# VHH binders against L-malyl-CoA/beta-methylmalyl-CoA lyase (citE1), part 23

Target 1, 346 residues: L-malyl-CoA/beta-methylmalyl-CoA lyase (citE1), of Haloarcula marismortui (q5v463)
Amino acid sequence: MTRLCRTFQTAPAAIPNDNSAKFLVSGLTSKGFQAPDWLVPDIEDGTAPSMKDEAVDNIIEHIPDHADDFAGDILPRVEWAYDDANARERGIEQVTRLAEAVGEELDGFVFPKVGRLDDVRDAAGVIADAERDAGLPEGTLEMAIILETAPGRSDLREICQYATDSRLSGLVFGPVDYTAELGGRTLDGERPRWDGLLEALSNETSAADIVAIGGPFDQLFHERAGVTYYNAEGYADQVAYEATIGIDGSWSLHPKQTEQANRIHMPTVEEMERDLHKIESFNEAKREGTGAVVVDGQMVDEATYKNFANTVKTVRAIDETHPAQTEAYYDDDLLARARDVELIFG
Key: E = the ipSAE of ESMFold2; O = the ipSAE of OpenDDE; V2 = 0.75 times the mean of E and O plus 0.25 times the DockQ between their complexes.

## First folded at step 10 (VHH; framework vhh_7pa5_2)

Design s4 (from r5 with S102Y F104G G105T L106M; at its last look DockQ between E and O 0.58; V2 from the best seeds 0.00; counts 0 for: pae E 12.7 > 2)
Fold by ESMFold2, look of step 10:
Structure s4 (fold): chain B 346 residues (1-346), chain A 120 residues (1-120)
Amino acid sequence: as target 1 above (346 residues)
Amino acid sequence: QVQLVESGGGMVQPGGSLRLSCAASGFTFRKYAMSWVRRAPGKGPEWVSTISGSGGSTSYADSVKGRFTISRDNAKNTLYLQMNSLKPEDTALYYCATDRWYEGTMYDRWGQGTQVTVSS
């Protein structure tokens, strides 16, 4: 069935505030369409260097209180960098502490700034060692990486081939660090969108049947005559583009972004009605022994049926994790049909 | 790579002055409000001051009003904190941070901090 990650929401795991875990807890207690598919407690860039230990402490303290009620997956972003042994050592310690203390409640880890395939294998080995040391079953903790280095981009195909038979389940694009490493420039406040990279990412992750996630959209607000307001259209445009080229999910820096991305990445009512009708018509023809089906001028064969089945599988995956979202988005009859229809192929 | 680098800390006597700087790179500095935050020994983090992206609006914690001045130079991507009439209770590790207005996140990117020690 379809791997679900419409939204990858980072939340600082520690901030200098009267409640340093404020945004971590806000993410853990999110509801409705503001609940991300992947919540990413952020020890890395979202947390000040002097607060990294407090960030780990906050995750250990607060995850057990909230994980049972959080519907999505929880994957902390730890420190790492292919070219920085100190960052790797801190990341190893963070993974080890978290797996030992709360590994039963976590779903995996996100590793930033990975290099070539060997570095990705090293990161996976860190998780494997931490699982063993914590007494967790092999494969309990998954891995996602952020593709944001030139060496990582160079090995994209090899990394995705490795992912096919490993704990690596997702690749996330990091445009800020990628642009900086290539010596690119931000002109007029616009970072390159890197459309060619995104297309390659979509292609290679699809070949490996793993999740591709687009980069963050950090122009959260506009200013007009001294008044600040949320940039809803800018984020929606980026998410729509990502969906158009087959990127599975979007990076969110804010609950409003999470809501927008969750909705945009759902099959529309029209898409579901169309595809469900074709599945139902094919199934009925098979029961009646016709052997072939033309629906709305289209011959339905096994290949086209699988495309329709994908729509239903996507909705079922969302429904299993977030039934409140599917119940709000689709009417009762349509959702019941999606839940009940037999998928003969796919 | 997004970077915030604080500097200008040190030891001073009570009544002295220091000027902190924060060099920003890797993002569009002028688009974001910036803050100074401090952490004193044995205490949690304490907000000090905030300046809007344009520099047209500033705010200060009551404990520093009239003594500290926040400013920014968007052409140089640099945030400043002028600290006058320093007191021993101003002893802390001072950070700069970005400020973004949305639910769930106040401080999204951080510097490493610079130590200010006010001692006789």
Scores: ipSAE 0.000, ipTM 0.343, lowest interface PAE 12.7, mean pLDDT 85
Fold by OpenDDE, look of step 10:
Structure s4 (fold): chain B 346 residues (1-346), chain A 120 residues (1-120)
Amino acid sequence: as target 1 above (346 residues)
Amino acid sequence: QVQLVESGGGMVQPGGSLRLSCAASGFTFRKYAMSWVRRAPGKGPEWVSTISGSGGSTSYADSVKGRFTISRDNAKNTLYLQMNSLKPEDTALYYCATDRWYEGTMYDRWGQGTQVTVSS
């Protein structure tokens, strides 16, 4: 089953504060709808060049204290670039050090700016070596990559095919770096959304049964008359669009974003009611021994059933990881049905 | 490629002035709040100043308030920090960064920094 990732929350592992690990710890101790499915301690773009070592130290220091209480997955984003040997060397060191020190509490690593399939394999090899050297079981640490280069986009299908028999578990879109790499111009102040890429990403990741995650939202805050405010509607619209086209999760930088994305990527009450009804009706019909099952005037085949089942599976996954979220979102009866219904297919 | 390149650092005597610049490229500059942060030797990192995307709002650390002025030219994709009445304690590597949260809490991109040394 595809891993649950409604929210990909990056948290700078070191910030210019007296408590440089403030946001890291905040993420690790987040609760309710503000708890992300994936917490991403960020050593790359979110951390100043002079603070990279401190970022690694912060992860090593604080992960052991909180990892057991954090329900989601923890995947540090390390330095990496297909065209920068120095970045790669730094990434290797970071992965190695983190695996050795806190590999038992981590779930994997995120690699940015990956190139073609060979580069992705190289990154996977770095994790494999780190596991081995740290004495961790093979396959303990998973990998996600940020799709934000032209070569990576060119090899999207091959990279996703590689996921079937590898530690690769997710692809994240990076539109800012992608646009920059392509030489895109924002003449009117608007960056392309890259709908074609997102659709391709959704398709290829689905085919490979790995998660697809949208890129960060660029207009998180607006200003009017000297006052800055959170752009909740803008972000919600982006997340909704991503969900509409089959993207599994959304990028979050702020707890408010995490909350919105977690909610939007959850099946609605209406969807749950509909799909559970369909499943239950199908199950009943099947038990009665009818060859073709018709529910509400529609023939339900395995593919159709699977779609309904996916709704329930998603809710179960969320419920298992974040019971506070499902209990807050669904009534007791609906949730009980979701927990107890037999899934014949899938 | 997204780039932030700081310049204007140097050595000055106490009471002197410097003007730092940060040239931005590879993204829509005006859509991002920008911050200056600094790291002094042997000290923790310190937020210095933030300016909103439009430039209509600014904030400063107490340690630099009244002495430093942050500004930006969105037409030139450039961030500035005018530093007056410099003190030895202002000696640090100064970074410009994109600020996602405004007021120096979440940063998306960093420059390499420019060194400022205040010494008699």
Scores: ipSAE 0.096, ipTM 0.624, lowest interface PAE 2.7, mean pLDDT 90
ESMFold2 (binder alone), look of step 10: mean pLDDT 82; pTM 0.830

Design s5 (from r5 with L106F; at its last look DockQ between E and O 0.73; V2 from the best seeds 0.00; counts 0 for: pae E 11.0 > 2)
Fold by OpenDDE, look of step 10:
Structure s5 (fold): chain B 346 residues (1-346), chain A 120 residues (1-120)
Amino acid sequence: as target 1 above (346 residues)
Amino acid sequence: QVQLVESGGGMVQPGGSLRLSCAASGFTFRKYAMSWVRRAPGKGPEWVSTISGSGGSTSYADSVKGRFTISRDNAKNTLYLQMNSLKPEDTALYYCATDRWSEFGFYDRWGQGTQVTVSS
């Protein structure tokens, strides 16, 4: 079953503050709709070069205090690059140290700037070694990668195929580094959205039954007359688009984003009502012994049923992890139906 | 490749001035708020200043307010920090960074830093 990841929230593991772990702890203690499905303590780009060790220390210090109370998954983003041996060495050290110290409380690691399939395998090997050396059961720690290199894009299908029998559980798009690597020029100030890549990402990850996550939103803040403000509409539009094309989750940097993305990636009340009705009707018809099931004038086959079932499964997954979110979003009757309906297929 | 490259650091006497530069490439510079952050030996990191993408809004740490001025030239993809009336306590490695959320201090890109030493 595909993991739940509506929100991929990166939190710098160390910031230039008296309390350098402020955002890390904030993420770990987030509640309601501000709680991400995936919290990503960021040791890579979000942490200054001189603060990498402190970032690791912060994760080690604070994860044990909060991990049990955090409902989502915790996956530190480590340093890595397919074309930078020094970054890889640092990443190996970070993974090793974190696995040893707090591997029981982590759910996996995020590797950035991965190359082709062999590089992804190398990264997976780093986790495997760290598990072994830390005395953790094999497969304890999962892996997500950031798709942000040309070689990675070239091997997208192969990388996703690799997920079928590996610890790889998700792909995240990194459009900034991707654009830069391709030598893209933002002459008019607009970076391409890379719709073709996103569609491919959606398709290949779906085929492999792993999650696809969109990249960070660039226009997070607007300014007018000297005042900056959060671009909630812009972010919502991006998340909605991602959801439309089958991307499972969205990148967030702040609880406001997390809240929006969590909401947008949830089935609407209308969708839930529709799909539950279809499922219930189908189930009833099937019990009556009719070979072909027609619901509301439409023949419903197994594939169609599965689409409806996916809605319910998604809600159940959210409900299991974040009951406060589902209870706030759906009325009691609808939620009860979602919890109790029999899924014949899927 | 996304790059931030700081320059302009050096050694100066107390009361002196320096002007730091940060050359940005590989991304749409004007779309990002930019910050200066410093780390002194034996001390924690310290936020220094932030400027909005357009340059229309600036903010400063209390420790540098009135002495430092942040600015940017979006046509040149360059961030600046004019440092006047420098003090020994200003000695630090100075980083430029993209500030994704200027009000909260979310950084997603860092330079390697430029050393500033204030000593008599």
Scores: ipSAE 0.377, ipTM 0.751, lowest interface PAE 1.6, mean pLDDT 91
Fold by ESMFold2, look of step 14:
Structure s5 (fold): chain B 346 residues (1-346), chain A 120 residues (1-120)
Amino acid sequence: as target 1 above (346 residues)
Amino acid sequence: QVQLVESGGGMVQPGGSLRLSCAASGFTFRKYAMSWVRRAPGKGPEWVSTISGSGGSTSYADSVKGRFTISRDNAKNTLYLQMNSLKPEDTALYYCATDRWSEFGFYDRWGQGTQVTVSS
């Protein structure tokens, strides 16, 4: 039930290297906690303008070799911009080529720099046309968008309402382009976190039952006296804040970030113990003919039960996709209870 | 608005010199490694040189080592490439790029490019 996207990992689909597909293949072959829930082969900002055709070629060449073994979803980021017809034309060509060549192996597309609702509908139409032309069943390819323009922010509610009955399954925040478009300043080298936007994003996507994904954290490493160290604390702080306000997933630029965000976005042992206890107690009371029950001072009815069930469903979704992760994170007894408990209401 | 604008290209005879510039705006320039990449007509892109955010570390492709020097001025948000002893095979469109994943060689923003032509 719950769409799984703890991590949205972009990987350039082409780089200037003898092995131009190096980072694409690294993402496709990722293991353990470094395996993202969504891998995003990046044709857009992560790939040089002169290499975008090679990026498409790399995706077509390498996806079939690895997609069956990749546990997560694969959604390339194509070119698009609400205010640039040439970018949209290139994006249409990219979606069309990819859907035709490897659409059976892809899960959807990510569209950057979307404008108001009509622009989002246009992007969805590009996917629909590409599905039809490629002979794919209607609805095979989903859509995620990056909310990073003033018009897009202005239509956030309308876009999320559209998502409730469409292929749009996720919204991603893009703070760099958003700050630039608003004329925002980066005093002392730090961009605004845009807490108000993130809160609105969490609210509107939750109302639509689609995923919300926070923006990238670009201070990947500390540098001191010529030595670089991974900035584990900085990323963890941003991911924890996102989780606190109900953002479902985090943007990752690096396998180390993916590992951290995957762990932080899992239900904690304490949350699982709490919610399993309430589900198990309710199930026992229902067998005795009681329509509602009080557990630890809380009345449990169908509505509150569904909240506890969502925790178990999230763990089951992770477990089905990445059993090695759940087996490493939870002890055997707790995981067995999560796997086995009857969910009377979903 | 994030921008990278290259300049300083032109025509030069073999053995000559040019200095390329890249003006950066819309991001905290000093925090990011910067690179030069070139594309010759009909060829794929070739990495040329990279410099760390602080300027403390530089690296070069073997084809340009000893002839090209990358530098940056963080006060002016400007990246430079000094190209000496130019050869016809250096003819290409030269781009500057940001590289937030310098350990992995990723480039996530690009300039428009400036043409360098080396011909007798």
Scores: ipSAE 0.000, ipTM 0.333, lowest interface PAE 11.0, mean pLDDT 86
ESMFold2, look of step 10: ipSAE 0.000; ipTM 0.338
ESMFold2 (binder alone), look of step 10: mean pLDDT 82; pTM 0.831
ESMFold2 (binder alone), look of step 14: mean pLDDT 82; pTM 0.835
OpenDDE, look of step 14: ipSAE 0.020; ipTM 0.431

## First folded at step 11 (VHH)

Design t1 (from s1 with A33Y L106F; framework vhh_7pa5_2; at its last look DockQ between E and O 0.71; V2 from the best seeds 0.00; counts 0 for: pae E 11.0 > 2)
Fold by OpenDDE, look of step 11:
Structure t1 (fold): chain B 346 residues (1-346), chain A 120 residues (1-120)
Amino acid sequence: as target 1 above (346 residues)
Amino acid sequence: QVQLVESGGGMVQPGGSLRLSCAASGFTFRKYYMSWVRRAPGKGPEWVSTISGSGGSTSYADSVQGRFTISRDNAKNTLYLQMNSLKPEDTALYYCAKDRWSEFGFYDRWGQGTQVTVSS
């Protein structure tokens, strides 16, 4: 039911290269486990101030060529800030232009640095206006926001409640800007992970049935003796932690990260076997009688059943979007069971 | 708020020198690669130089190799670009950028730039 987003991959829409759309196109043409669930053409922080127009142009130019073949969702991150009218104006223009030119091929927009609920509503209104003006059906374009301001955090619950009847479909944590916003000090050289916020994010988004996404990993590289190397282990640990506390997806910048995050956010074979067995056993028991069902010594009620069902639903969602990933990871029998099992609840 | 503020730009004659500075705030400066990128009028953006968090690793575009030197003072949260033997073709707006993934040119934050003009 919750939209699939194991990976939130930002790709600068314009880079300082002869081929300024290189990474945008790379993201759009990604395959296998390197294909993100959400590709986010980045017009905001990842694009230089002088390249914003070029970023928009690149999106307009390249999305039509690749969008049909891209399995995931495409959501450009536009400029926006609750306390910067100029940023908001630029964002409005970007949303409007993109909706008009390629709105049929986009899935939504990502708004950064949102303030309180009223600011989120304003952002949603921008999308609504753009849809209307572009002649798109109402609700065509969804919205995700980056939670990275103090006002946004203060209204986290209200913002998530707003999601129930709005186009808001996801919240993404922005720890760098959030830390800066709060005037946080990195006395030991490391910014806080903000576990309390992540837990709150997980809870409130779950309550609203929208996706929660972790923020970008800052320590992408280690340096030793003048040599730098990719910190795959560090990123994996962050993603694993996010997954453990119920965060649905992780921020990635590169296919290597995307691959790791996609894998880590997938149910393991063991989890699938376990939960499918539980579901199947429950289903059988329920067919034979009425009342409480005990499976493998555990009483299974509707709520417990739904937890098992979520595993299957997640795999089905991945399978539908990225069959190459599920086929590579699960054997045929297990995948068939996941596809075919009846879910009485959930 | 994360901020990058460039300074030190100006007008200089060919063969002259300038030193650019970039004051960083709002993040752990020493943990990130930093880069200089420039854009000349009518031309595409051009990567100039990158330096690792510790300063132990530096890289330069071929066009500036041997003339420009990137450095940083992590205690002051400041990035520098010493530009020697300046040429008219070095005329550009110079940006300081926080480089999240230097190998791929992924920049997380940008300054507003400082103008460098090399003219006789």
Scores: ipSAE 0.221, ipTM 0.671, lowest interface PAE 2.1, mean pLDDT 91
Fold by ESMFold2, look of step 11:
Structure t1 (fold): chain B 346 residues (1-346), chain A 120 residues (1-120)
Amino acid sequence: as target 1 above (346 residues)
Amino acid sequence: QVQLVESGGGMVQPGGSLRLSCAASGFTFRKYYMSWVRRAPGKGPEWVSTISGSGGSTSYADSVQGRFTISRDNAKNTLYLQMNSLKPEDTALYYCAKDRWSEFGFYDRWGQGTQVTVSS
């Protein structure tokens, strides 16, 4: 998989502020490790009901000014709900307006609160219709969905199978609405982690070769004796857990979270050195024509080689999109080797 | 299902008082910062006041400092805004917002608003 999404940063597309586009523009102009792989201008839950038209207007107004300089992908989250036809109707209009006005600048859309497979197909059809109406080439706009309903979870496998031959390229977990729909509780701000869902999400998206994104972490700050501090350790723990179980990226609600998640989802220097050495040694052994391909006492076949190659492909994807990040994270020699090594098996 | 329902708006004369309420449900109210935000006709949105989850920390926009008081009752899941010495420039639609982003003013849920009109 080469689709890069270490970070899924939602930013309200309109807020009740003198500068209503403040967070949208902040995301579009982000720099360094605060630059998300996916910026998600949020028309849905991040924008007040009375301001959703202004949110669409802000996206149309500001995207052209910044999109050429923004290295990541831009996928607005529109309104949608499998059980609310009015929400779906508003989402259809939002996709239609955005595709027509700025579709060449966008990479796709995020649909929340999807239901079973048929609802996901309907959402994909909305994008397809909007592409045609806007005169965009078929497949220009991708789709991600938020898995946050019981029907959606029930059809997870079927939805991922559908993704293999469609514009659906990512699934994102939404724990708040999921917990509410199942009748769960958010006791003392501690909602269930849903480890079983996260494992299934990792499994099914991996089988379909699409991205999986974990849910938001909304305990952004500690409050102690009336003083507020950023909760760096809490978010880092969640992101590390997600990475451990094979979730490709993390939901960010804040530039500080984006910076942490971007770093945690990068291959470490040790992983890079190890895997690059295995690849280089295999390539040399093959050129020399010596016996079985064994590198440092380890048998290297096509499957194990692909694991080493995935590390290099990940770094190359980050490097191509955000060279300042890789140049800051890896020394010049190691990065040059990652850029240059031949990948015989992908 | 997260819900925020504002009430207590209305028409008052300059110098009058109103108390706005916001009933919250569907989340652990005491864990979240809560804010009041307003939008005057023909003007951009304006942050009014924020209160911490415990109620121990409050902050106010300069335009309302000394006249408005934010408070909360965590046992009743209710946020309040006591507005005294009201002026015509306080005329606006007032929103209750769930705010965990005091540094950035990021609101992830809010109500439909309650209208406050100050005129004679």
Scores: ipSAE 0.000, ipTM 0.346, lowest interface PAE 11.0, mean pLDDT 86
ESMFold2 (binder alone), look of step 11: mean pLDDT 84; pTM 0.848

Design t2 (from t1, 15 letters changed; framework vhh_7nfr_2; at its last look DockQ between E and O 0.01; V2 from the best seeds 0.00; counts 0 for: pae O 15.7 > 2, placed apart)
Fold by OpenDDE, look of step 11:
Structure t2 (fold): chain B 346 residues (1-346), chain A 120 residues (1-120)
Amino acid sequence: as target 1 above (346 residues)
Amino acid sequence: QVQLQESGGGLVQPGGSLRLSCAASGFTFRKYYMSWVRQAPGEGREWVSSISGSGGSTYYADSVKGRFTIARDNVKNTLYLLMDSLKSDDTAVYYCAKDRWSEFGFYDRWGQGTQVTVSS
């Protein structure tokens, strides 16, 4: 089963404040629906160039205090670029330091601006070396990459194929840098959504059984008639679209976004009821010894069954990590059924 | 069939108060987040507020936070919006909406709307 990642929340690891780790700690201590599946302490774009060392220090300082209580996964985003040797050197140092100091509490690393397959392999090698040198068990630290370069996009299929036997666990779309790299223009004030890329991302990651995550929504707040308001609707629309095309998770920049994305990427009550009913009916039919199983006029084979089962598995995964979310979202009976139903397949 | 019917709109002076109601039918009301969305003349629809099925969680746009209160009566299958300290900028058609996934901004059903006009 694909790893759970409904929300990819970046948190600047260091900000120019007296409390430079404010957002990092906020993410680490988040609760309920505001708790992301993946917290991403951001050393790259979210941290000023002059504060990179402090960002690493903040992660080292605060992760041990909160990691045990944080239910999700923690993956720092390090500096990296396929066409910048200096960025790569910095990233290597960051990965090495973090693995050594807090590798036991981390779940992996996020690499931005990756190039072709060879570059992804290089990044994976950096993690492997750091893991080894830190004395961590092999495979302790996973990897996610941000798909935001032309070479990366060109090798999307190959990169996803590589995931099958590697520590690569997810791909995240980076539309801002991708647009810039391609020389895209925002003539009407809006960046391209890159629907074709998203569909390809969904397909290739699904084929490789790794998570796909949409890019950030940068219109967090809007101004109307002199009043600033949270753009809940705009973000919801983006997340909903991502969900409809099979993207597993969404990028969040704010706790409110995290909350929305966590909810939207959960199976609805209707979906749960439907799929559970199908599963239960199938199970009953099988117990009765019928060769072909028809449920509500639909012939249900193993493949079809697995689709229903995936809904339940997703809920179970969420329930295991965030029981407060499932308990809030589903009534007791439905949740109990999800917990208890036998999955013959899947 | 899902039905939503708003009421309670009208003309009010700045600083005044209104109470909107939305009667819901055709679905298990308590199981779904409900939202208020408004549309001012010549503008797109704007999310105003949402409330969880149980009523335990409420959410507000910054523009209305501290002034508006969303509530619901699950026995009566009714959604409410208490609007205090109304401003001219609050003038809009207010719609009741059933959330698709209970997450704001993506809705399954809409009411017909009720006009709120704030004017001196």
Scores: ipSAE 0.000, ipTM 0.221, lowest interface PAE 15.7, mean pLDDT 90
Fold by ESMFold2, look of step 11:
Structure t2 (fold): chain B 346 residues (1-346), chain A 120 residues (1-120)
Amino acid sequence: as target 1 above (346 residues)
Amino acid sequence: QVQLQESGGGLVQPGGSLRLSCAASGFTFRKYYMSWVRQAPGEGREWVSSISGSGGSTYYADSVKGRFTIARDNVKNTLYLLMDSLKSDDTAVYYCAKDRWSEFGFYDRWGQGTQVTVSS
């Protein structure tokens, strides 16, 4: 199954603040283009070790008040590590507590630091056990994993093959932990881009019809002459590159990043107008008994039609989840055409 | 993997001094605000101090101003907290934290903590 996920926004589920749930609630109540497709309440690295129980408590307390009004999906990131039995034990407890208390409100879980395929199967088993114990139908809670270990990368193909008939619905790249595990180095403030991994991720997840999500961009701000500035251009460049190579979504650490990634992963007005014109022209030619059409100097046949149809399907998926976004971004005429056009090849 | 490891805690008499260190690895240390946060027994977490990536800006909670000094060494990737004139209410576990950005309280990585005990 392919899902809408332009944005994977992590938010600490507890912080050292009078309102420890501040960022969790901000994510759950996000509006407009700052609303992520996947909100990821973060119990793992985003929450201090002494606050992880409070993070779970915050999720249990606040999810029921907001989940029905949140348009996207909610998938907490729990503790896990293929090489740390204590981390796995804590993750099992977190999944069990959350599934019992709010499992009907959640869409799944994110498991960090997974190892080879057998570790991924073990994580899926934790969710299955928690569903059963909570009285939830099998398959209610999906799984996403973070590909950030050498063993995980080694089994990427096998893990994606497993996903074709399981609850595993997405793979997320974790470049910081991956670079550290390989003994990589940061040079001049630049981490390796890991193009080979990203291309393999795009390929193998596409073969399995699951989502691929790029890693975080943690250079959120510049400091110059003692003044701090948001690094909008750096994030935009990473998201655009990810989209170019077929990565479905981007990791966001902040609502400003979510807004940028949501827009960048959205077909432009120019792309929509171009692709709608080609679809509409082909549909007319098909009704007149021709199977291939030259439109504006390009041959349009069934294979190329499907590329143009993907643009419309993407917009329809966004429109179904976030109609306020599509209505703000496209003019009424263009959006009506996207909603109404017949897609004779899906 | 991002790692933060605190050290330098211990038992100290009132009026004494300690120097805490936090060894950082796995990220571009000089680009991030770093913070010290403490938790006393039976109490909530209390922000103590923060420092900009360059070290050009420092911030302190009112309870420690004038007594504590935050510093960093961007060559050694180490954060410091120099604590002078220690009082019994400074007793806590002290954590270093990597700040996602300059908005304090939005930390994305934490150390394991080091115990500071100020007792007669």
Scores: ipSAE 0.000, ipTM 0.271, lowest interface PAE 14.7, mean pLDDT 86
ESMFold2 (binder alone), look of step 11: mean pLDDT 88; pTM 0.894

